# Ledger of designs, part 6: VHH binders against Apical endosomal glycoprotein (Mamdc4)

Target 1, 160 residues: Apical endosomal glycoprotein (Mamdc4), of Rattus norvegicus (Rat) (q63191r268to427)
Amino acid sequence: SHHMATDFETGLGPWTQLEGWTRNFSAGSMVSPAWPHRDHSRNSAYGFFLVSVAKPGTTAVLYSPEFQGSVSYNCSFTFYYYLHGSEANQFQLFVQAQGLNTTQPPVLLRSRHGELGTAWVRDRVNIQSAHPFRILLAGETGPGGFVGLDDLIMSNHCIL

## First folded at step 1 (VHH)

Design c15 (framework vhh_lunsekimig_d3)
Fold by ESMFold2-Fast, scan of step 1:
Structure c15 (fold): chain B 160 residues (1-160), chain A 122 residues (1-122)
Amino acid sequence: as target 1 above (160 residues)
Amino acid sequence: EVQLVESGGGVVQPGGSLRLSCAASGFTFSDYSLYWYRQAAGIERELIASITSGGYTNYVDSVKGRFTISRDNSENTMYLQMNSLRAEDTGLYYCAKELYDWGTSEYAFDIWGQGTLVTVSS
C-alpha cells in the first residue's frame, strides 16, 4: 500500500505550485491532437491529469510536501508522464534538500525530451536522503505539444 | 583533505564499453553514499547513478540496463561500468558524495575533481 497517492481528480492534494501546471481532462479541453485521449488514473476522457502550459523558455514547477530524511531506507516515488507532439517538450524531476536556514540547489534525477509516443509512461525513482527533502516536477511544452503528469505515488518509506 | 579522483574516460565508438573509477581518500569510504554525475555540452550536470553504503543502487532511465555502478570498500573505489555507449553519453563524468552536517542539518556535495571525459564518436 502507498503512503501518499495523488490522482488529480479533486485537486493537487498535498502538491503545490505558483503557476504553469493546470488540471484538465481530454473531453473538456482537447485543443490539439497531441493531447491524450484518456487520463491514467481512471482511463477515462473525463478523468483529470496535469498539463504544463509553460512554453519553451518558461517552466512549470510542481512541489511535493517536505519529506523526512532517513539514513536507513529509500523513499520510492512512482509517477506517470506523457510527452507528445513536439520535439521541444521537456520534463525533469529534481530532488531538493532543505537546511535549517538554506535551501540546497535542486539535484536532477530524470530528464526527458521531445516525442515519446501516445501512451502514459511509468517511471520510478528511489530517493536516499538523510536530510528533509522535496520532489520538484518541471515541465515545458513545445509548440503544438503536450507535457503531462498523472498518478503520483509515494511509498510507505516516504515519511511526512 | 577529502579527495575524489575520477579516471577511465576515453574515446570509444558507439556500442563500445568503458569502465570509470572513482578513487576516494580522506574519509571512511564505507560509511557514505556515492554518486556519478554527467555534464554534456549545453545541458546541466545530472545525477546518473547512485550507490548507498548498504549497496543499494539507482539509475536514471536513459542508462538503466546499460550502466552498472558498484563499489569496493576494501579499495576505497567506486566504479561505473558503461556498456552499449551512445553518442548521447558523451560528457564529463564526476563522482561525488553528499556530506551530511548534523549541526546545521545541511547537505553539501563535497569535492568534485576535474572529471573524466567520455567521448562516443565515429
Scores: ipSAE 0.000, ipTM 0.091, lowest interface PAE 19.1, mean pLDDT 76

Design c16 (framework vhh_lunsekimig_d3)
Fold by ESMFold2-Fast, scan of step 1:
Structure c16 (fold): chain B 160 residues (1-160), chain A 122 residues (1-122)
Amino acid sequence: as target 1 above (160 residues)
Amino acid sequence: EVQLVESGGGVVQPGGSLRLSCAASGFTFDYYTLYWYRQAAGIERELIASISSGGSTNYVDSVKGRFTISRDNSENTMYLQMNSLRAEDTGLYYCAADIYEYTSGEWTYDYWGQGTLVTVSS
């Protein structure tokens, strides 16, 4: 079992993506009032977070590694998100199970839209899947907005 | 006016090397995270490498160990050193910066260059 935490300070860790999510920090983006003044993990203007650069109609997707299925344990995923500056901001969390020789469609567990204030917000989902699964974090940033993630934490009951 | 201009693309054989450059102007270069994207035929643009203002780098798995992103803040230029090139690396390479700029009542972000073509062919 692993307590897997990713703070984005040195990279994506075990998370993967091909496009749309970028690592950045507050001091690098002085011209945008929608951006947080600091990250969550270090509480610093030089601390890194992820930001979605995908415009409406194009979605950034971040993928977890695949976790083992279990009928006995709840895999708990805790994360921090920031949605500010546009009513068109979108964030969704999906779980995608790997069926026998077939990938299942993603199942939506969380959806957040628009303007949610000027603080990193903690959320937590409990995932129960008999099949191996991965977590998908999808973001679209509206005009003048910010959609960001920091501190992705998988509990010790989430087994790689 | 924000501008990004790529150069250094060309035709190389498999196993060859190329160095791409991205010359930037119109913004405070050393403050921003910079990106290399690639677009192959039939595929949307994909992020392949990034470099933060502090020099932290990130790569997609398919290019790790083969490509190196770097920046020269004194020259306002970002580079991509591409080694051990494969046919799958063929495509248009774009540099990009996440500059949020508010002008005339409108936000602008995701500044892109025009792209430079890399062809890996025998």
Scores: ipSAE 0.000, ipTM 0.089, lowest interface PAE 21.5, mean pLDDT 79

Design c17 (framework vhh_lunsekimig_d3)
Fold by ESMFold2-Fast, scan of step 1:
Structure c17 (fold): chain B 160 residues (1-160), chain A 120 residues (1-120)
Amino acid sequence: as target 1 above (160 residues)
Amino acid sequence: EVQLVESGGGVVQPGGSLRLSCAASGFTFSSYWLYWYRQAAGIERELIASISSGDSTNYVDSVKGRFTISRDNSENTMYLQMNSLRAEDTGLYYCARDYGPEYLYSMDVWGQGTLVTVSS
């Protein structure tokens, strides 16, 4: 069972950003060879995913809603990513906790770089935080490359 | 208030022609990429044509050479000229606008759709 799932088919859901992540799909001849032939949620050339289109020198960052802290359970976050077509591709996952009086610096939990093949890759992180927190997903696409996300799933132990 | 309104749909015989219009209001029309999508009964909505703010066009293979997308920035209107229509072209035709240049192919605004039926 999962508490919050986002497949990007109709929008960003509860996720937010300033810029750089674009909702998109694999429309045949209209996209580059580095792009996936299908999304993960629908297994369809017309199913939506997110792709990082941040300009050189900037990073696209996607923010989760804020989740409550807990000392009783781990919040599990499952997601699918795709990195292909450039050695300069980068993807990072951070968790950022809210301290008693200040927001804590983001803590890096995952880092992926370069060329990882032609399949959506499943990953999972377990987050234990006594304080409220959010997840940050950062992407930077190299020349001729693709950095993408699909199916962001928070477990039933991740409390809004 | 941003709005897109389609018109021009109808019933035609195979080999016939139709011209669809998409009238825009509430935004700087000339600055946006614009799109035509098609949805047949029981089938996922398909992007069939695009036109950039600079008049660059692109088409899916099934309509290349038969359909022509164009825009008239003075009239805030986009067109789809459909020639040599086939039974498989039957469906609801939607015009759409993306979120802007950083968000190509990610649609922000949709029209209501106009029905095209190709049958004898």
Scores: ipSAE 0.000, ipTM 0.111, lowest interface PAE 17.5, mean pLDDT 81

Design c18 (framework vhh_lunsekimig_d3)
Fold by ESMFold2-Fast, scan of step 1:
Structure c18 (fold): chain B 160 residues (1-160), chain A 123 residues (1-123)
Amino acid sequence: as target 1 above (160 residues)
Amino acid sequence: EVQLVESGGGVVQPGGSLRLSCAASGFTFSDYALYWYRQAAGIERELIASIYTGGSTNYVDSVKGRFTISRDNSENTMYLQMNSLRAEDTGLYYCATWETYVYGDSGYEFDYWGQGTLVTVSS
């Protein structure tokens, strides 16, 4: 029953980044046809989401905390994304496992690009890793576009 | 049985170009990320380029702008186009893929490697 849920209303929670993802809300921003009119968690113009503001050629990357490996249950990750206003928009979800003595290369589980309409889209991935792992969420916003995230939910089988 | 077979290595002069190929079999190629590693004399294998299932790529700084990784899912083949080659690019080039498995009470990782193809850049 317990889960790790992040709605960005008060911060990034346990997620980390160096740069590129910014918390914002619809009513606080310049009017843009590419931006959503409301967030997903609050369904409100004053509710917060993350938007990728990395420069072209630079990717904004958000990192989960390290989760323990599991041999019994699937760790399920549910999230909402929004891609609108540019064919150059890109979003990718990676899983990176820690091997016995080395960090493994990231494995891509989801890739989305371009124009996907004017609604928050739900997606879910099931992660089976015998080793500790983290999730990487990478976004690039094209000119005049929007790439955003909201409501990141890890199931109760994802063990910190 | 998973097999990765590299080809395309050879001897070139500085400033030259080579295209490496990695032919894959025994797994659903389109479901896996693939990697190029390089091993020069006296140093550990290093990851130089990655290509993920959606087509996104990563490069080590020393090859960025000179090397291009690509994949052809219909041919089960990954490529590395190497331009503006330098003497320091000399080494064995390996293609690789890996997966994490959970089985019973134990978890384990399998990595799959080719045999390598030699690239020599000399004048």
Scores: ipSAE 0.000, ipTM 0.102, lowest interface PAE 16.1, mean pLDDT 79

Design c19 (framework vhh_lunsekimig_d3)
Fold by ESMFold2-Fast, scan of step 1:
Structure c19 (fold): chain B 160 residues (1-160), chain A 119 residues (1-119)
Amino acid sequence: as target 1 above (160 residues)
Amino acid sequence: EVQLVESGGGVVQPGGSLRLSCAASGFTFSSYDLYWYRQAAGIERELIASITSGGSTNYVDSVKGRFTISRDNSENTMYLQMNSLRAEDTGLYYCAKSEPWLYGDYDYWGQGTLVTVSS
């Protein structure tokens, strides 16, 4: 069972950003050969996904809500990503925990780069944190490329 | 890539002194709490000393007053000064950067440096 799922069809849900991630769809005006023909959640050219418009040297960062710490449960995070059209594409997943009165440095759990084909790719990370934490999703798009996200799914052991 | 490299171990007689070093790379050294662990024959690895990013130190009772942990953020190096060494201090000494809020694969260990205290 999924505790929290975000498909981007109506917005960012509980996720937040400073700038650089944009909701879009395949039939939109920014279509290029590097873009997917459909989103993952709806399998439709009119279904929404998230695309990084941050170029090399700048980074789009998406923040999860803060989850509670636990020594008893693994919080699993499942997501779909798409990297195509440029060897300079980059995607990174970090976890950042909140210590007592101090935000901890981000810990890198996933790094993907370049050309990974023409399909949405499923990935999953298991997070064990004694302290409250957030997930950070960072993307940079290379020239003529695409870096995208869809279907961000937190397990029932990821407690808000 | 996180790397931790220990050095400074050796053979010393009871009452002697050694200084261990831990050279770090691949992370923002000044932002992390750092630790010294010890593993003796037949005993699980134990945390013996810690130093926070702000410089606060803590020690297990068996080494308090004899060992001093310190850090040099400009050199990305942590030290353990060991005085009044005892036979029970013999073991492999590991430096570690751990994410105490994260378990499993996110604890980082060095290869260890051997300290032998014998007469």
Scores: ipSAE 0.000, ipTM 0.157, lowest interface PAE 13.0, mean pLDDT 81

Design c2 (framework vhh_lunsekimig_d3)
Fold by ESMFold2-Fast, scan of step 1:
Structure c2 (fold): chain B 160 residues (1-160), chain A 123 residues (1-123)
Amino acid sequence: as target 1 above (160 residues)
Amino acid sequence: EVQLVESGGGVVQPGGSLRLSCAASGFTFDDYALYWYRQAAGIERELIASISSGGYTNYVDSVKGRFTISRDNSENTMYLQMNSLRAEDTGLYYCAKDWEVTYSGSYTYFDYWGQGTLVTVSS
């Protein structure tokens, strides 16, 4: 198969960032009750995930590569997230498409706040765009909280 | 006004090397991630390398180990060192600045592309 999957075990793959997303794992991280005990990809305390640690006044943002548009196929994006330990936690997923002669405004597809339990949660979005586009994953961690990502999977209809 | 100017492209034989430069102005260089994109004939335009404001680097698998991205914050310049060049690396290379991010979580994408710099790997 030709899907693009990123498990963070060896880096960010084709994803990029400004600052604020950090690769980490449970056994080697600072102890916090809000943190997961295992990653999703390996179900291991030594498996890596991303955690949002942006500085005050800044949101951590992770960017996908630019994908081609298609009128025939939906690009499907599956991901796992973990939000726990603070009501001030925030996670947002945006898609931004290139218009005919200008870039379109970002479109919010998912918004999650606060704490959502003590397990990695699967989510999926279908992106229908005739124009090239990028995905933005924005995280802000509240005091004593955790906002994390693992296993970012783009279907084979998400064409680079 | 954001300006990005690529240079360093040229014609090389397979196995050769080139160093590309991207000179930037009009934004706080130190605060942004920077990228190299490639547009090759018959291949979709793609992001091939990135460097964050903190110096974290990333590469697509096809160039990993052959290309090295770096930045010089004192000179407002980003580089791409290209070694062991292959015919498939032929293309127009663009540099790009990351999107604006505000405290409110709002984003603005600006298509600030330079003219690009052409790399031709002859066989």
Scores: ipSAE 0.000, ipTM 0.134, lowest interface PAE 15.5, mean pLDDT 77

Design c20 (framework vhh_lunsekimig_d3)
Fold by ESMFold2-Fast, scan of step 1:
Structure c20 (fold): chain B 160 residues (1-160), chain A 122 residues (1-122)
Amino acid sequence: as target 1 above (160 residues)
Amino acid sequence: EVQLVESGGGVVQPGGSLRLSCAASGFTFSYYALYWYRQAAGIERELIASISSGGDTNYVDSVKGRFTISRDNSENTMYLQMNSLRAEDTGLYYCARETYDYVWGSYSEDYWGQGTLVTVSS
């Protein structure tokens, strides 16, 4: 019944990264018409979202905290993404399971690329893993494009 | 209610200058990108200049170097400084605020003012 919701208004919450995702808002740093005029959580030009600004040749990756495995319940993850302005835009969602002293390779659950219009798009994945796991959100922005995230919601027995 | 009111149009000779103003009310001005459009008789409205909330500007080639768009967030006003005016610059000038339509997932023209007429003739 507990959930973890992150709207980026004050930070990354429990999500972590090495580099490549930045918090930003439309009014502060609109670079091109490819950027959204508003965030999803506040529907405001002053509301924060996450944008992929990874340097050429690298992918921005955002990591969830590690969740415990369960054979009884699915962990549901709902999120909003924005892909506009370039056919080279890419977004991928991976799940990475952890065995005893062994980290499994990431498994791709979602892949989106290119031009998907000027709307924040809702998506949802249900994850059932007997082992502890982590969610990875990977973004690459194409020339003149925008790849963004907002409102990351973990619910339905996503147990830390 | 959102309102945009254009002013500053008039009759000038070729080579002259005009400064247009767009006064805004009913929203937080500094949060939005704003645009100048132009419409000549019988022609579709043409986007000629834009300014982002962060101050980044864009121009169509026909006005680049002659027109300058700017904004004053303390006065809730956007300006278009027009220099070296030509006969082809004649038209009705509109300011517009783009808005993100979450339902349709598209940018649309939010509200249009009544326009301000610019006539360049000898």
Scores: ipSAE 0.000, ipTM 0.097, lowest interface PAE 18.9, mean pLDDT 76

Design c3 (framework vhh_lunsekimig_d3)
Fold by ESMFold2-Fast, scan of step 1:
Structure c3 (fold): chain B 160 residues (1-160), chain A 120 residues (1-120)
Amino acid sequence: as target 1 above (160 residues)
Amino acid sequence: EVQLVESGGGVVQPGGSLRLSCAASGFTFSSYTLYWYRQAAGIERELIASIYSGGSTNYVDSVKGRFTISRDNSENTMYLQMNSLRAEDTGLYYCATGEYDWVYESFDYWGQGTLVTVSS
């Protein structure tokens, strides 16, 4: 069974961001005592994570590559997120589909707010779209807070 | 219980302005993303603007530069300032919040809607 997993060691892989650093996620490691720490486990293939470095009051958005539509299979997306240090932290997951004549507006599938503790949280969404689509991951960091993403894993039914 | 109540709709001439309000209760307003949707006669309901908890905004291209979404967390109210109104802006305006449910194809919470009519 094939999975597409994003290793942030070499950058964003197929994921993209808007040019400019004021609204972007940045690849990180254990740089500050306040940032999330990776597991001790040597079986964790990834040593890096993304952290929102968006300007205060702006949202960092990470875009997936475009996936093909299917009426038969769900694209299953598994990910880890970290919300700590501020009640004003926000994380949202959207799906945006390509319409016949235009790109449709993003549809919100997940929303998480505030302080969720000192550990990475695992989540999973199943996406079924007859039209091509992309996934948008949006993070907004409150004062003194952190919004992180790691271990982005797409199932073999997420067809590029 | 969660409630969203829109107000501020009315009849205006092309080129006019209106300010819509969405008063919210029953949840931690400051922690949620809030949305304005528009439903015109004969077309599907469309997302026109959104505002994240930290104040970041997003707009559909047809309203960029004309509409401004804002929020007042101390009053639990979201606003939509609509300037340079066009006949195509006529419709029922809804505020919405919460998580999207793919089974019901809807957000958790919607208001009742407020009607905006641009004459001409």
Scores: ipSAE 0.000, ipTM 0.150, lowest interface PAE 15.4, mean pLDDT 70

Design c4 (framework vhh_lunsekimig_d3)
Fold by ESMFold2-Fast, scan of step 1:
Structure c4 (fold): chain B 160 residues (1-160), chain A 119 residues (1-119)
Amino acid sequence: as target 1 above (160 residues)
Amino acid sequence: EVQLVESGGGVVQPGGSLRLSCAASGFTVSSNYLYWYRQAAGIERELIASITSGGDTNYVDSVKGRFTISRDNSENTMYLQMNSLRAEDTGLYYCAADYLWGSEPYDYWGQGTLVTVSS
């Protein structure tokens, strides 16, 4: 295969977190009306996704592994997100690079908020960094809302 | 679209001074860490100076006290002031920036500017 993909069906794969993102699925859990009826990877009520349990004022952050820098190729990152049920929902994607003498502050590449409907939405970012970097996915769930992720896909030029 | 263009290199005598410039186009440098690298003949490219977005600087030991890196965000340019030049400072000087935006493909490195210190 040409891509590194994480579908959350068996775990977080190479992604890491301290807290706040949880793996879940629609059919086996107590769900609110804001939750999707199916995941994206399996299109199934029994397929897993990530959901942010972090509420406004707290943030769940998911970290990619560190990727090598390149001046020749962009690392392309494709992902699916779901924001429904609250205007206070928030999702942000950051890239954080390692400088040669120090770590750079995170740079915001995507910001989504509020109510975006009842479908998994695809997005893609192209990342070019001369130095090693990682991706940070931050979520906050509003009251009665849902903020979720599924199918995190790194292109073949995202080198570990 | 994204470019870094070095200038200011030349031939100088030992003890002389030069100021290198690196002009950025296609992106703004205000939020980026910026770097100067040097490549001498037969030696791999080495980081010699860095400056953070907030203006904090760092230098390799061989140039501390002699070289000064600076940035001018309003001019979208960075500089390397080189004083008390030595023969060992001879080499190609490259500027670089970490740029975490854009579409495929971009070149973050300039073409380099040659500094020769000889008498």
Scores: ipSAE 0.000, ipTM 0.127, lowest interface PAE 14.2, mean pLDDT 78

Design c5 (framework vhh_lunsekimig_d3)
Fold by ESMFold2-Fast, scan of step 1:
Structure c5 (fold): chain B 160 residues (1-160), chain A 121 residues (1-121)
Amino acid sequence: as target 1 above (160 residues)
Amino acid sequence: EVQLVESGGGVVQPGGSLRLSCAASGFTFSDYYLYWYRQAAGIERELIASISSGGSTNYVDSVKGRFTISRDNSENTMYLQMNSLRAEDTGLYYCARTYEWSGDLYEFDYWGQGTLVTVSS
């Protein structure tokens, strides 16, 4: 039923970025009270997730591959995020569509901020776009905080 | 509730003309980019024409010079004037819009049921 799933255990898969998102795990080098004790995909201190480590005052942005548009099917995107340790933490999900000859501005579908507890939170968005689009996942970590992502799952109606 | 209702399709001979209409309700029509899509038998829906909130237009190569997209913000209606119709223009025509402001869990594009255009001799 799932066309594309990315658990970060072996890399970014088809997702791309320039900088700011880093693969890491809980039993790595630095673990503060803000960090999760385990990832979501393996429920393990040795399982990988993404953490936003962008330079202070900058935002890490992760890009999906471009999906084809469809008027017949909704593309469903399920993901897990972790926000803890700072009220200045921010996470945003955007959809950016391609027009006939123009790239549309990103449209915000989700905005989360601050401290949301010590658990991976599941969220889901349904996207119905007649033209090609991509998903942007933006994270900004506050002082002493953690903003992370794991288990990015696209439904079988999300066509590459 | 957002609604887009296409009309104006029909059967015409090659070289003929049709004008399609897309009547909109449930949103501030003048704020949105609007699009015409076409689905021919056995192929995926293709974007054929667009019009910005400011009135700028774009077309795919196969319809340039033959089709004209326009909008009437006072009537909340978008049009597609189709001239010099060809057999390959046969298909279901859909209108669509795109959000340009933020929101949670919503359909990014909205379109209607389509209107059938058949070009046959």
Scores: ipSAE 0.000, ipTM 0.121, lowest interface PAE 14.9, mean pLDDT 77

Design c6 (framework vhh_lunsekimig_d3)
Fold by ESMFold2-Fast, scan of step 1:
Structure c6 (fold): chain B 160 residues (1-160), chain A 119 residues (1-119)
Amino acid sequence: as target 1 above (160 residues)
Amino acid sequence: EVQLVESGGGVVQPGGSLRLSCAASGFTFSSYELYWYRQAAGIERELIASITYGGSTNYVDSVKGRFTISRDNSENTMYLQMNSLRAEDTGLYYCAKGSPYWYDELDYWGQGTLVTVSS
């Protein structure tokens, strides 16, 4: 019944970054052919999404808040991504667990590359971790391309 | 079979006005967000204005206060009222239809109507 959803319309919500992901919308700037004509959450040219401005060789990384571990439930994470306009576009989803007194290396769960068409694409991952964890969303934009995110949705079993 | 037909373009002097029309057929007009795009010489097509199924409107900054988008669901027609026209408004104006599916970004373009702003 309860879930945590972030649509980027007013900010990053509980998500954090150092740099590289930028909130933007289709009509507010010069729109290249690679950009979506609308966001996913509002289906509007004035609705906000997140776009990676990181070029090949640099990576924009978005971090979820830290979620509690559980041996009984899977945290289900649903998200929408957009990759268009360059074969050099890259998107990766990692899970990073905080072990007892140690941080584990990130584990890659999804990898997408290149030109995937002119639609927001839905994906979902199920995460089982006995230890606290966070989700990392990494984007690199190729020349003339677009790599974007919208509507990040955590299930009831993703406990803050 | 989806069709969008633009009309109303022409030649006007700076400061003049034009009203563009987009006549739609082949879909449930009242259920879709609709858009006006502009293609000027030497630049990519840009979104100028949008109107939602509920009538909410959005504009690119360069036309705010000068252009007004509207729709008549009983006539399956969308309009763009253009006032205080400038030389930089010269271009081909296209109307487009959004998809009912957010995953499916099929913006179906009409053939365009030419607007020329000159003395």
Scores: ipSAE 0.000, ipTM 0.095, lowest interface PAE 19.9, mean pLDDT 78

Design c7 (framework vhh_lunsekimig_d3)
Fold by ESMFold2-Fast, scan of step 1:
Structure c7 (fold): chain B 160 residues (1-160), chain A 121 residues (1-121)
Amino acid sequence: as target 1 above (160 residues)
Amino acid sequence: EVQLVESGGGVVQPGGSLRLSCAASGFTFSYYDLYWYRQAAGIERELIASISSGGSTNYVDSVKGRFTISRDNSENTMYLQMNSLRAEDTGLYYCATEYVFDSSGYTYEYWGQGTLVTVSS
């Protein structure tokens, strides 16, 4: 059985973005006091993560591929996030159901704000949707802060 | 006016040692995290060592156990002690301080001009 795991080491994989998320690593061209010294997947300064670099007044949004609905299984999504260096940091996870010719309003499943320390934090959500759906990961970085993502893992019950 | 000036580079034989210095001026040195980057020919510039304002250090695996980063806040100077040098350590070494986002959302930073280290037999 296949699952979808994205560690950002070679690209965004099946994830897409419209604005503001950038692949980077600690040994890359940008380093600030708030940045992690290593990624989560490799535990290395050469390992890639995703960082929100949206301009002030905008939010970076990352989109999963569209998953099939199911009445029999919970789709489990595990991810790692890093919020440090600013009280104005924000991260939100939404699920958005998609009809054939209509998009439903996003439903907020997770909200994290501000300063959460100097470690990658694991979280998991279980999604049960009878309709096709996407996951939206929204990040807004406060002044001098860092909002990042790594290791996005969809369970085998998340059907593409 | 922020300035970073590297020194201590040179030609050394494999297994030798060098100590690099980064002299800083124009800012409150003790408040800033500081970094050593290395750029080899044809390779993107990479972070090899860091030291926080509080003295915590980090190293990439290829230099861990051989290189030691340190700082002297009274002299506004950061150091990189390089031992057991290898041909792969050849490159331009840059010191750098904190990146900040400006009001347009882009990053900027302060870098030195670099100091060349050549490990040659």
Scores: ipSAE 0.000, ipTM 0.083, lowest interface PAE 21.7, mean pLDDT 78

